# Ledger of designs, part 2: VH-VL binders against Calcium homeostasis endoplasmic reticulum protein (CHERP)

Target 1, 141 residues: Calcium homeostasis endoplasmic reticulum protein (CHERP), of Homo sapiens (Human) (q8iwx8r149to289)
Amino acid sequence: ETQLDMNEFDNLLQPIIDTCTKDAISAGKNWMFSNAKSPPHCELMAGHLRNRITADGAHFELRLHLIYLINDVLHHCQRKQARELLAALQKVVVPIYCTSFLAVEEDKQQKIARLLQLWEKNGYFDDSIIQQLQSPALGLG
Key: E = the ipSAE of ESMFold2; O = the ipSAE of OpenDDE; V2 = 0.75 times the mean of E and O plus 0.25 times the DockQ between their complexes.

## First folded at step 1 (VH-VL)

Design a8 (framework fv_acasunlimab)
Fold by ESMFold2-Fast, scan of step 1:
Structure a8 (fold): chain C 141 residues (1-141), chain A 122 residues (1-122), chain B 108 residues (1-108)
Amino acid sequence: as target 1 above (141 residues)
Amino acid sequence: EVQLLEPGGGLVQPGGSLRLSCEASGFTFSDYAMSWVRQAPGKGLEWVSGISGYGGSTFYADSVRGRFTISRDSSKNTLFLQMSSLRAEDTAVYYCAKEGDYWPTDYYFDYWGQGTLVTVSS
Amino acid sequence: SYVLTQPPSVSVAPGQTARITCGGNNIGSKSVHWYQQKPGQAPVLVVYDDSDRPSGLPERFSGSNSGNTATLTISRVEAGDEADYYCQVWDSSSDHVVFGGGTKLTVL
């Protein structure tokens, strides 16, 4: 069966959550690309990010910083034409974004909304996904 | 079409005050951080001050802290720099600059105003 | 505070490749951006996030960043590329934007 070391992944995610430096994000992104061996592998990584970000106990910085990792991965998926990893992220971005947006007040929502504008401009998602991201309550429900 | 227009500048005596403005159009103003960057005659670029899109966070270079105040008015799509206690070394062309496409750990300037000359001299 | 070092000038013949360096302590861990400035004009972004180009910029402009040096590379240099070039980073420890001192590119 398709398996990845989620403890190894979490060890890379922790510095991103804590400090969100370019080095930490780069290390996490590189690990994801090195483990993007098949669609099930990509779906395991995307699903793990979804689980961490949408967890009931997740604080704002954890959610924001891991979405920043997702943003960097999406950017490089376009450059590398990594279709399987992009497709896996497209399947989880709606609950990730909508849950994070609805969990916080207006000033923090602006930080998250700026990412949506960038994603829309760069064409990472089809119109159906963009519409769900633009209406977070409807997208989540 | 993004535009940043800087009506302002002028000649001021040392110790005086001046307010610069930068009128923005062609983008959603409140979504982007803005900065002021200056350039003394014949010198390089020096970052002066920055303000977040929402206006909740402001940043200043050590050389201007306590003397300059950055602010913005979303109803007018306008960025301001209130300069006080001006010194001869503040003489420069002042550019307003818009933050580029959002990135979490850094930012850059994708559009710049035409620049406004501020001369501090007796 | 964080400091970026650029050579004051670089000369290159038309059609050749110009390389402008930007030195900084562990600069490879930061995102480097590059601006072109012609006399009497505002700066223009030519490279951002180490190696990305704004829409409409010629492919002749490229960037790299590793270790202690970032580099702006201009291939097949044209007379119109003559300008001052500035590198820029954000210093996360102070939340300050830092510019290099600038490099004057002369096309002979």
Scores: ipSAE 0.018, ipTM 0.573, lowest interface PAE 4.6, mean pLDDT 87

Design a9 (framework fv_acasunlimab)
Fold by ESMFold2-Fast, scan of step 1:
Structure a9 (fold): chain C 141 residues (1-141), chain A 121 residues (1-121), chain B 108 residues (1-108)
Amino acid sequence: as target 1 above (141 residues)
Amino acid sequence: EVQLLEPGGGLVQPGGSLRLSCEASGFTFDDYAMSWVRQAPGKGLEWVSGISWNSGSIFYADSVRGRFTISRDSSKNTLFLQMSSLRAEDTAVYYCAKAGSYEPDWYFDLWGQGTLVTVSS
Amino acid sequence: SYVLTQPPSVSVAPGQTARITCGGNNIGSKSVHWYQQKPGQAPVLVVYDDSDRPSGLPERFSGSNSGNTATLTISRVEAGDEADYYCQVWDSSSDHVVFGGGTKLTVL
């Protein structure tokens, strides 16, 4: 039975949401890698981030800051060849990105779209996922 | 015109204080992280401090931590560096620079003209 | 405390290829950026994210990054390329922007 301390995870996410310091992002990232013990563990962490970011009551800064955490994790997954955590994030990135993009006006959409450009350059996702991220309304349907 | 203008600089005594400013125009200031980078006479580039678009993340080089404070004012499109307890080793041309990427892999695609700070008695 | 090492100088004849190296422990796992600085001027970004070029820069500038060495390559060098060149990374361990010591490119 797969178990993770989600209260501990949320305690690490809250400073990221509130202030988004480099120390807070590093702490969250390190916790995720320490708990990336199997595909189900990775999927629980990725699913939790998806739930927090796509919630109806989530404000822009919460969405943006947790996506910054995801970006930092993706960067390190590629460099460490952490395949299971990368695969788990690949399964949730479309609803995370598309929901966040569609929830805000054009100025704030540009902040989120910058991340997609980096993800494309770094090759974090296959062409199917990139196409869905490039068309957010279609990506959710 | 897309530019960063640095109207500050000057001569200060060791132990003194000085505030530098960097005025942004031609781009959406609030969308980008900003940094200060310095260069001592005849020496290389040294990063001093950086601040995220919303001031939520602030970083300092070890050599200036506790002495310098970076800040930004979105109403004025201006970046500041408050320098205190200045040392002769702080003598340098100070550049403000705009990050061309989000955190953490910052690179700088726009630079101010630089302002000379001389710390001497 | 992360350190980037560059040769202090490189000389090249016009029309030849210049290669400027940037050494760092496991630098291939980081994104490397390159700046050109001419006397009395602010630095100018010439390569970012290892190999991408800013719009408007000559195709003669290119970059690579693997293992412990990143390289800036300038092909068909012109007199106007004479400048100091700096490599730069973000070190996530220290939350620092780190610059190399710089390389003076001389075109003779």
Scores: ipSAE 0.015, ipTM 0.541, lowest interface PAE 7.3, mean pLDDT 87

Design i10 (framework fv_indenebart)
Fold by ESMFold2-Fast, scan of step 1:
Structure i10 (fold): chain C 141 residues (1-141), chain A 122 residues (1-122), chain B 115 residues (1-115)
Amino acid sequence: as target 1 above (141 residues)
Amino acid sequence: EVQLLESGGGLVQPGGSLRLSCAASGFTFSDYYMSWVRQAPGKGLEWVSSISSSGSTIYYADSVKGRFTISRDNSKNTLYLQMNSLRAEDTAVYYCAKDEGYDFWSGPMDVWGQGTTVTVSS
Amino acid sequence: QAVLTQPASLSASPGASASLTCTLRSDINVGSYNIYWYQQKPGSPPQYLLRYYSDSDKGQGSGVPSRFSGSKDASANAGILLISGLQSEDEADYYCMIWHSSAVVFGGGTKLTVL
């Protein structure tokens, strides 16, 4: 009953990974909101993003660009009061952020750390999650 | 269309208080973080404070911590700066600024108001 | 020590190019920061010009001409604003800015004089 077309989702994610254009991010975001039918549906989408971003074979641009998609979705969840999708993303953001941060050198870490600053400023996560994001090695334990 | 209009500046004695307001129009105010930036006569830009879209996360420059309070009322599309225990060195033009919230990689402050002048002297 | 240092003034002729520098304090690496640039004309608020992190990660402010561009000089630990084809209207104060230590930090500003 709780099923989504993950091949369709991946077809939308690929242009984001490859080019990261505003239009590609918008298309991915709109697909997620259109399929945010229940908490299990939201958890399937959030879990799929987690699986793709935290995979051992994921390169930096894939991780960064999909986190840009997540940032855009978080912004619009707050705007639209989309509590179920926000809650699903809150459950996966720690492994997503911490794995991505620890996988790269300082120059690339700065790009990822800027997102954490924006998330703190916009109040997307509670203090417990923010503390885990600020301590990436401990957040993964 | 997109506009920020500051008000509330004036002349005040050291130790006094002022409240600045910034009225926003032409965009969805509740979607963006907002900041106050000041400029002393003949000097450069100095960041004062920033507040998140919801108002839950706030940052202050060390020079104003404990004296200034930033706040916002999203129902009125208005940003505030309550300034207490004013000092001569707080004399400046105070600008209200919007961050580019939708396109977070474009820059922190893309729209600025005209500024309001605060003069702290005897 | 100032986090960002800019020369107080620079002069150039109409039609020439001006290169404005923003030097980061030695304990921080310019390679790790987005450098933001602002223009301020007398009696006006600052206008956002552009952001530069790298050639593949940069952006322009709304209505900002393409003759304004950003770059970095890693050996000098500096961000650079290049203005090509200088016009009289480019005479202004220019500020660089970064996010550092949970704060927004502005450089001291450079006054560009175009004859």
Scores: ipSAE 0.005, ipTM 0.519, lowest interface PAE 10.3, mean pLDDT 86

Design i11 (framework fv_indenebart; at its last look DockQ between E and O 0.03; V2 from the best seeds 0.00; counts 0 for: pae E 8.1 > 2, placed apart)
Fold by ESMFold2, look of step 2:
Structure i11 (fold): chain C 141 residues (1-141), chain A 122 residues (1-122), chain B 115 residues (1-115)
Amino acid sequence: as target 1 above (141 residues)
Amino acid sequence: EVQLLESGGGLVQPGGSLRLSCAASGFTFDDYAMSWVRQAPGKGLEWVSSISGSGGSTYYADSVKGRFTISRDNSKNTLYLQMNSLRAEDTAVYYCAKGDSYPEYWDAFDVWGQGTTVTVSS
Amino acid sequence: QAVLTQPASLSASPGASASLTCTLRSGINVGTYNIYWYQQKPGSPPQYLLRYYSDSDKGQGSGVPSRFSGSKDASANAGILLISGLQSEDEADYYCMIWYSSAWVFGGGTKLTVL
């Protein structure tokens, strides 16, 4: 019950990494909501995404596309009042965003930074988290 | 309305080079992956190359690796394909196609251009 | 073995149904892939028809009639495009496509003849 099929999760993540279609995002999001049964389940999913995105050698498209998945999940967590999944993502968003932002040059940084503007506007995170995201080097401290 | 317009095709000798362009309009260009797909006369579709919306990732079919370079200029809403060391087997109609990426659309190759013809022969 | 295999041709009568198959290579599980379908009429670029992942996760191209539908046959490891109520304008080449191993891969195409 507290177990997640991480192979099944990775099978859904791979099309997102490769193509990032809205249908691939939707499949990954739907899986996450179907498996968000308890706080430990939500923590396992969020931690897995953090591990994949922050891994040494993760390429930019993997990081960006999985951040796009997180963005879609955040939007639906707010609409569906999915507090536990939202809380789990809030715990990992700083290392996810800041590692990805600092790993690339300015033109790629702008793509990631567009999401921060949306996250701030939509109120997904408190001011402390937003301030860390706005100062990526400080956020990784 | 989303529109894609290819140009730059023509007749070229084996070993020669050609640069294709695809002018895009009607959507936020840098949010979408873009692709080149070709079709030799009387043959099926063959994917050639793709580039991410930011330009950070590029992908190539084995048949063109090392000879073709995909690029984009997001300030001009234009996709490019630089084709070097052309061979007779590269003769085809080349289509540009709009891929899908966040935030609004997830469909693959939902819009295609009309194509530009490349002929490689002596 | 090719990643995607389609029969070269298929014929069916007006008003009947046609079932077009897209078989994935052994070792590639159809259940974990979006199967995209494209129609191409003579002298025209391809046109997006639909995507099928599961009954609860699928999409239809803009303006594509509901008589075009997708499915999967897990035992045959294949994606299926069903065209019901065949009309003469459905005579075309049909391609399936997946994203596999950092590449878009098309099937060889099926020429559908409506006699």
Scores: ipSAE 0.008, ipTM 0.551, lowest interface PAE 8.1, mean pLDDT 87
Fold by ESMFold2-Fast, scan of step 1:
Structure i11 (fold): chain C 141 residues (1-141), chain A 122 residues (1-122), chain B 115 residues (1-115)
Amino acid sequence: as target 1 above (141 residues)
Amino acid sequence: EVQLLESGGGLVQPGGSLRLSCAASGFTFDDYAMSWVRQAPGKGLEWVSSISGSGGSTYYADSVKGRFTISRDNSKNTLYLQMNSLRAEDTAVYYCAKGDSYPEYWDAFDVWGQGTTVTVSS
Amino acid sequence: QAVLTQPASLSASPGASASLTCTLRSGINVGTYNIYWYQQKPGSPPQYLLRYYSDSDKGQGSGVPSRFSGSKDASANAGILLISGLQSEDEADYYCMIWYSSAWVFGGGTKLTVL
């Protein structure tokens, strides 16, 4: 069975949530990359991030900072052509982005919307995904 | 072109106050963390303070905590450093520096201003 | 004890390579930090050179030549700036920096003299 140490992953995510330094992001990203051994491994990591970010009790900084981690991972995937991790993140980005956008007031939504502009510019997602991100309420169903 | 221009430096007596400004242009100011870094004459670089893009988080070097306050006005693309209770050891060129990450988080200083000189002396 | 230690000076010949070290204090694992490098010429503000975390996670400042590269020496607990094909214009002070304990920390700087 596909197994990953989710407690180890959460220990790396906590500094990102609390402070969001480049070091914390680099540590989390590099842990993900080193554990991206197969599509099921990538899907477990992406699913865990989705679960943390979309949880009802998640506060704004947790959501935003973990999305910053995802942004850095997406950039890394494109540079390194890490197709399996990119594909896993593409499967979860809609609930991650749309839940985060709808959970906050307009001022905070602007910070999240700037990420979408960056993702569109860099070509991380196909038109179908972009359309769902542009309409967050419809993206969630 | 990304540009940072510091102002507000000058000669001040020990115990006095100064407010430094940094005018930013050429980038979306509120998307980036900003920092102040100083350099005493003939000495190395010393980080002073940093502020997040939103202004919601600030950090200070131990040497300036309680005396200096970093702030920003995103509507004016301007970073500030309010310096109170100045000491002779605060004498330095003060540089404004932009964080590298977009979107904003704590990262390298990729663009620096020319600096403004603060001299604390009688 | 200082968080980051750099040699005060280093000399090298034109065309040669120079390795500048940035040693982290015992107990601080260089493997878990981004090491940032800056170049400062007399009368000028510092210029961002590069960031190095690992071979798969690194970045270069805009306009910085490829002959500047970063690495780490785990046995020495040090970050390394390598400058290959030294030019006279590389003569400058070089600073390393890390984020440690809610603070940006600079090394003391190394003055590189190109003989």
Scores: ipSAE 0.288, ipTM 0.783, lowest interface PAE 3.5, mean pLDDT 91
Fold by OpenDDE, look of step 2:
Structure i11 (fold): chain C 141 residues (1-141), chain A 122 residues (1-122), chain B 115 residues (1-115)
Amino acid sequence: as target 1 above (141 residues)
Amino acid sequence: EVQLLESGGGLVQPGGSLRLSCAASGFTFDDYAMSWVRQAPGKGLEWVSSISGSGGSTYYADSVKGRFTISRDNSKNTLYLQMNSLRAEDTAVYYCAKGDSYPEYWDAFDVWGQGTTVTVSS
Amino acid sequence: QAVLTQPASLSASPGASASLTCTLRSGINVGTYNIYWYQQKPGSPPQYLLRYYSDSDKGQGSGVPSRFSGSKDASANAGILLISGLQSEDEADYYCMIWYSSAWVFGGGTKLTVL
């Protein structure tokens, strides 16, 4: 099995963090899909995003913009039936969402909560995950 | 030619167990996700479970979670469904279906077996 | 309350067009889902017909006639299976399917009768 280059991934994440442009997100998304060649790779990518987003001291824009990437990836997974990558993201979405949500004030929480609404509407996750996302304080417990 | 052949169906009492098998041929088995779909007599289709090509990911309908286990032996080109704690409402024809490819994307259950009948009755 | 709702039955004449609907539950946006369609004839397993996401993103099953096509009605929040030039052999049950909340979900099916 080929090695996944996390440095390359980070290089693509940085423009997303800094600018959050459609092109940056698209590039990140495309990289993820091109490297989603095995369940372990999917989990490695998902885990890496979790680690970056939930890291102590991560600023709001970093978290939000990377969650935007995740949102885009989720959408694409559903369209293209990328089950393994979707499964990997489902394993990390709760700590990602809850940590990001609880770390900021109400006005910023709203931006994150909009994603939850979208995720509910689009049916990306099972009910158990959605329930955890709906209660961020409990989701980290 | 892609072929799927189900087996293992039969009559079982409530609370009993059955193990279904699906023998696959005509394609690279481990490249594709596989699924079980059932159909009760005179009723519609109900998805039961799916498993990725590698077996690393499994999905279940709420109605069978905790009771059914999907698995595969890629060396034998065989899909399995272990059914425990069977109920009357599990009575159905169980179809094996070829599904998603990994890492490539997949569109649908493009090939179905002829099905095997499971009857749960006292 | 069901995720997917299909009318129980539909009748149409040979040569006519039949439009089969698959309505998604309110709050679920049909625009974000692939709609899969299957045909099942009596005594046979289902057969895959087609997948429709958009006009630029759709798929046709192997051997499926071009007179079978998919579309969406956003206003009705529904997937549509259109059968043009209806033939007697098209009499069958038709099921729609989506991937929702980490599960495959089938509609209840529509019995199409060709008069």
Scores: ipSAE 0.026, ipTM 0.707, lowest interface PAE 4.3, mean pLDDT 92
ESMFold2 (binder alone), look of step 2: mean pLDDT 92; pTM 0.948

Design i2 (framework fv_indenebart)
Fold by ESMFold2-Fast, scan of step 1:
Structure i2 (fold): chain C 141 residues (1-141), chain A 122 residues (1-122), chain B 115 residues (1-115)
Amino acid sequence: as target 1 above (141 residues)
Amino acid sequence: EVQLLESGGGLVQPGGSLRLSCAASGFTFDDYAMSWVRQAPGKGLEWVSSISWNSGSIYYADSVKGRFTISRDNSKNTLYLQMNSLRAEDTAVYYCAKDSGDYEPTYGMDVWGQGTTVTVSS
Amino acid sequence: QAVLTQPASLSASPGASASLTCTLRSDINVGSYNIYWYQQKPGSPPQYLLRYYSDSDKGQGSGVPSRFSGSKDASANAGILLISGLQSEDEADYYCMIWPSNAWVFGGGTKLTVL
């Protein structure tokens, strides 16, 4: 039965949410790669990040910093387990990005839109996902 | 430590072909997008092409579309530019450049090679 | 129309400050983009200087002195590179760069002469 220690994961996410240092991001990323043992494990981690970021009570810095973690993980997907993690993140990025974009004012939207420019440049997602990210309101429904 | 070394430049006649290589060392090559940028004698910088870490996204300047092909071999830490149907206006120093890539999307070309000279002349 | 426009040349005296401008085409809002700055000396490849998005979101190249700084002028729709305490070795060509969507775009470059 597929299980991950979500309390351990949340303990690593909290410093990212609070301060977003390179060390905190690195620690979170390393934990995710060490636990990317199968597609269901990757889907649990990706789903947990989606749940945290899209929650009604999530503030801007929580959303942004966890998306920065996702961006760093996307950047470093090189192994088979990392490829499964990439696939799991591809399944959740639309609600993550679109909810975060629509929840904030134009100034903050620009920080989030910068991530989309990078993801387009680096080819992390197929055309159908990119189209949804380019039109956040349509991406959510 | 972090280095890019271009090679393959030379003198070719109009209509000819040339293949440039860029050897990367001192960093995890397959973690970064790579670009080719050229500079004609006495002129400014002109972006030519970019390729993502996994070759999933490839972009070309309009002036080279259909003639140039960017590619990479991550197992060899090498970036390539295949140049076909060369024209006099392709004469330039060609630079290889690495994207700065980090968790925060502040990407830009942070490491450059020394360049390799391509001269298209009869 | 050019996406990025830079003055061809600029002169300043040693010890003074120089402000180099990079003006974006009117359909592109400078507030939405990272502006990257590069220095190039004759016979050398470009050297990454800095990236500026906002005061809270900026970065400097390795070994680049703090006297090099970036900013934006919203009214002029321009990115700005400020070099304070000018030194003779600052004489070089300076290029700005952005990624508007599917291409890196360089400005035409400004030749800075330190008189």
Scores: ipSAE 0.042, ipTM 0.627, lowest interface PAE 4.0, mean pLDDT 88

Design i3 (framework fv_indenebart)
Fold by ESMFold2-Fast, scan of step 1:
Structure i3 (fold): chain C 141 residues (1-141), chain A 121 residues (1-121), chain B 115 residues (1-115)
Amino acid sequence: as target 1 above (141 residues)
Amino acid sequence: EVQLLESGGGLVQPGGSLRLSCAASGFTFSDYYMSWVRQAPGKGLEWVSSISSSGSTIYYADSVKGRFTISRDNSKNTLYLQMNSLRAEDTAVYYCARDWDYGEYYGMDVWGQGTTVTVSS
Amino acid sequence: QAVLTQPASLSASPGASASLTCTLRSDINVGSYNIYWYQQKPGSPPQYLLRYYSDSDKGQGSGVPSRFSGSKDASANAGILLISGLQSEDEADYYCMIWYSSAWVFGGGTKLTVL
């Protein structure tokens, strides 16, 4: 039974949450690709990001910065055809994006909405997912 | 040094075809969206088309849909624009531009010198 | 109605400051968009100047002097390019650009005359 070192992952996520440097995001992304060994491993990492971002007590900077990590991972998945990690992220992006968007006021919503334009431009998600992201309240059901 | 070099422009009759090329050097071509932008004589800039880093996502201006085809060959670091059914209003300098996105910020930050397309009888 | 509107021309004196506006159509909130600025001199390709989303999210083109800066005017629904300490070589056409509705959209351009 293979398990991921989630303490090591959280240690990489903490600098992203606190300061969101390019180097911190790169370290988190590289760790995820190094541990993308099978679909269950990818789903565990994607699910962990979902749990951190959608938590009731998550503050805006935590949500935004971890979505920045997801954005960088999505870009590299598309470029490298990393199908299993991309598929795992596609399964969790709607609750991640919609919860984050609805949890904040309009000024902060616009920072998050900018990423949706980029995701549409880059073709990371099919039209069904994009439609759910464009209507966050309906996307959450 | 980051460079983009366009070629393939020329004089063509209405209804004719041209194929433009853009040779990229000095950067990892496969990491970037690429775009074509044109400028008619004495007029402003008009976006024509964009293609994703992998080539899987493509966008066209409404004015060229169905007539122009953007493509790329990452193994050759080359961007292409196949222009069919050319019209007088397609007369312009065509620029190749690096569409710098890396998943966070997007915009055209490096431009070629342009290649001139003249559609006239 | 045009997505982006720029004044056709603007004149300013050497050493003064010029504020170039890029107004978004009223249904489009300027707060939601990166505004890109380009300079074009006669016979040359456009040169990337800068990108502005907010004070905490902006970028400058390589070799672009700090006297070029971006901002937004929410009340006017406009992006702004500020050029301070105007020099004769700043005389050029200036274009703004946004990514909107699956398209790059350019403003009509402003010809800046330094006289």
Scores: ipSAE 0.014, ipTM 0.545, lowest interface PAE 8.1, mean pLDDT 87

Design i5 (framework fv_indenebart)
Fold by ESMFold2-Fast, scan of step 1:
Formats: structure tokens, C-alpha cells, sequence
Structure i5 (fold): chain C 141 residues (1-141), chain A 121 residues (1-121), chain B 115 residues (1-115)
């Protein structure tokens, strides 16, 4: 059976949520790559990020900072040819992005929208995913 | 020129304390993870502790948890290791090592010359 | 059981090639890890040689000759350090290292003797 230490993961995510420093993001990213052993392992990590970000009680800074972690991971998936982790993130990015975007007012939405522009420019997602991210209400159904 | 210079090693009795320092130069110290790695006489490398660039995230080897404290002063470009309750098995050369940059993979690329700690009666 | 296992010693002739192995414990997959290699000569601190994740994601230490290269053997669950065209100055201890579960883990080291 596929198992990961989610308490260890959450301990790495907490400094990202609180301060969002480059070293905190790097620590979280490196833990994810070290544990990206198979598609089920990648799906557990991606699913955990989805659960934390889309939770009803999640505040804006938590959502934004964990999306910054996802952005950094996506960038390094291209560099490291980590196809399994990229595929797992592709499965959860729509609810992550759309829930975060729709939960906040225009000024905060602009911070999230800048990431979408970067993701589109860098080709992290296919056109169907990009279209859902560009229309968040449609993406959530 | 990137340099790491350790100091503070010496002879200490079991149960004693010692503070190691590592002076960094030639790079932006505040942008790098720093680590302490030790090597007992005739033995292999053993990781001791690491501290993130900001100092907010710290890791310890199980063998030193509760006894050693890693810290850094970015304004002085200096890494520290406070060693308490020293044991004979802590006898080693202690190396200071620089991690890769914040967006790179984990690892160590620059090492100091080491400082010798001998725990003996 | 040790997270990383290296043979204690290896001997090879000048001009030959040496393959040094670093075997990961069976519960972790070498495909998911950066494998770092360090060289240590008597009386000297360790020197970073290289990092290998994949053919498209690898790095070399400053001044490290191209005759040092990294790879992985998925069937053996091992990282490999290849030293081609062995020279007398390559005689040293070689350590592999990974970051695993909030810890840097070093292998026990392999003493390479060039005879």
C-alpha cells in the first residue's frame, strides 16, 4: 500500500503558510520530489495540497502561499522531467486555483491571476485546463 | 573566493559543552542553507544539523537532538553549533558546509577545513 | 537497515574505469532522489563531485573533470558514480548522500585504491 508521512509534510508546509520564504518553499518542494516514488505517491501529495487549499476554513495567505509552492514544483517538474508529479498536480490544479480565485475580492484575485499567466506562458497545462482556469466558475461546475 | 572557516574545537570532558563557529565569506550567506557534518577518527561522514537560509527551519540528526543547537547570524555571516552534554562518541572533526541555493535541490557544495572536537577524560 | 549502502572498498588499475555503487534501502526508490557524490582525500575535507537526478537534471562541481559522471541503475535501486581513465590522484574515499525524510543521509563510503 501507498503511504506517506503527512504530518512531516504539514510540518514543512507550515513555514510556507506563515512566511512564504524561498527556503521554506525549497524545503517543501524537495520533500515532494524525494517522496515522488510512484504515481500514487504523487497523487497523495497533490491531493493533500488540494485538501489544505480548498478547505472551507483556509485563509487567503494559506491558499496563496501553497499555490506559490505548487508553482515552484511545476517549474522544477519541467527541469527534472518529473512527469508523475506533474500529472498528479494537473489533476488537482483546477479546484485549487478556481476555489482560491472565487473566494476573494478583485485585488487578491490579481495576485492569483498572475500565476495563471506564468503557467500559460510556460506550458504547464493543456488548453482544456487553461480554459477552466481562465473561467473559474465553469471550472468548479 | 567562497570560503568557510570553522573554529571553537578543542579537548573537553564528558558532560561538558563547546561552541563551534563557522565564518563564511565570498557569497551571500543569507541566501543559503547551512549544515554541520562530522567525521569520527577513521570513520565516515555523519550529518549533524542543518538550518535554512532565514533560520526558520532547523533539522537535527537523532543522535544529537536535545543536546546540540544550530543557529546563524546573517548580519555576521556566521553559523554556530552549541554542543551540550558531550559524549565520547561526539569526538570528530566537525565540518561546516554550504547548501545549494534556495531553489536548487538539497545537498552541500562547499565545505570548510573542519575543527576537531575531542571528548575525553 | 541502512538507508544507503556502499561497498567498503574497491580496487582498479590506472587507466581503467571504476563504477562505485550506492544502494538505497528497498522501501525507497532511487528514481525519486538526487544522488550526491563526494570525494575525500586523506587530510582533506570532502569535495563535492556531482549530483545526479536524471540525464536532463544533473550537475557537476566546479573543477571536477568530465571523466567523473553519475547515473542510476533502477533494477539494483542504486546510484552509480563512474570514474573513467583512472589516475593515481583518484585514490580516495567516495561518499554518496541523499536528502530523505528531513535528514541528510550519507553512505558508509567506499575506499578506492588505484593500483
Amino acid sequence: as target 1 above (141 residues)
Amino acid sequence: EVQLLESGGGLVQPGGSLRLSCAASGFTFSSYEMSWVRQAPGKGLEWVSSISSSGSTIYYADSVKGRFTISRDNSKNTLYLQMNSLRAEDTAVYYCARGFDEYGPYGMDVWGQGTTVTVSS
Amino acid sequence: QAVLTQPASLSASPGASASLTCTLRSDINVGSYNIYWYQQKPGSPPQYLLRYYSDSDKGQGSGVPSRFSGSKDASANAGILLISGLQSEDEADYYCMIWHSSAYVFGGGTKLTVL
Scores: ipSAE 0.006, ipTM 0.519, lowest interface PAE 10.7, mean pLDDT 86

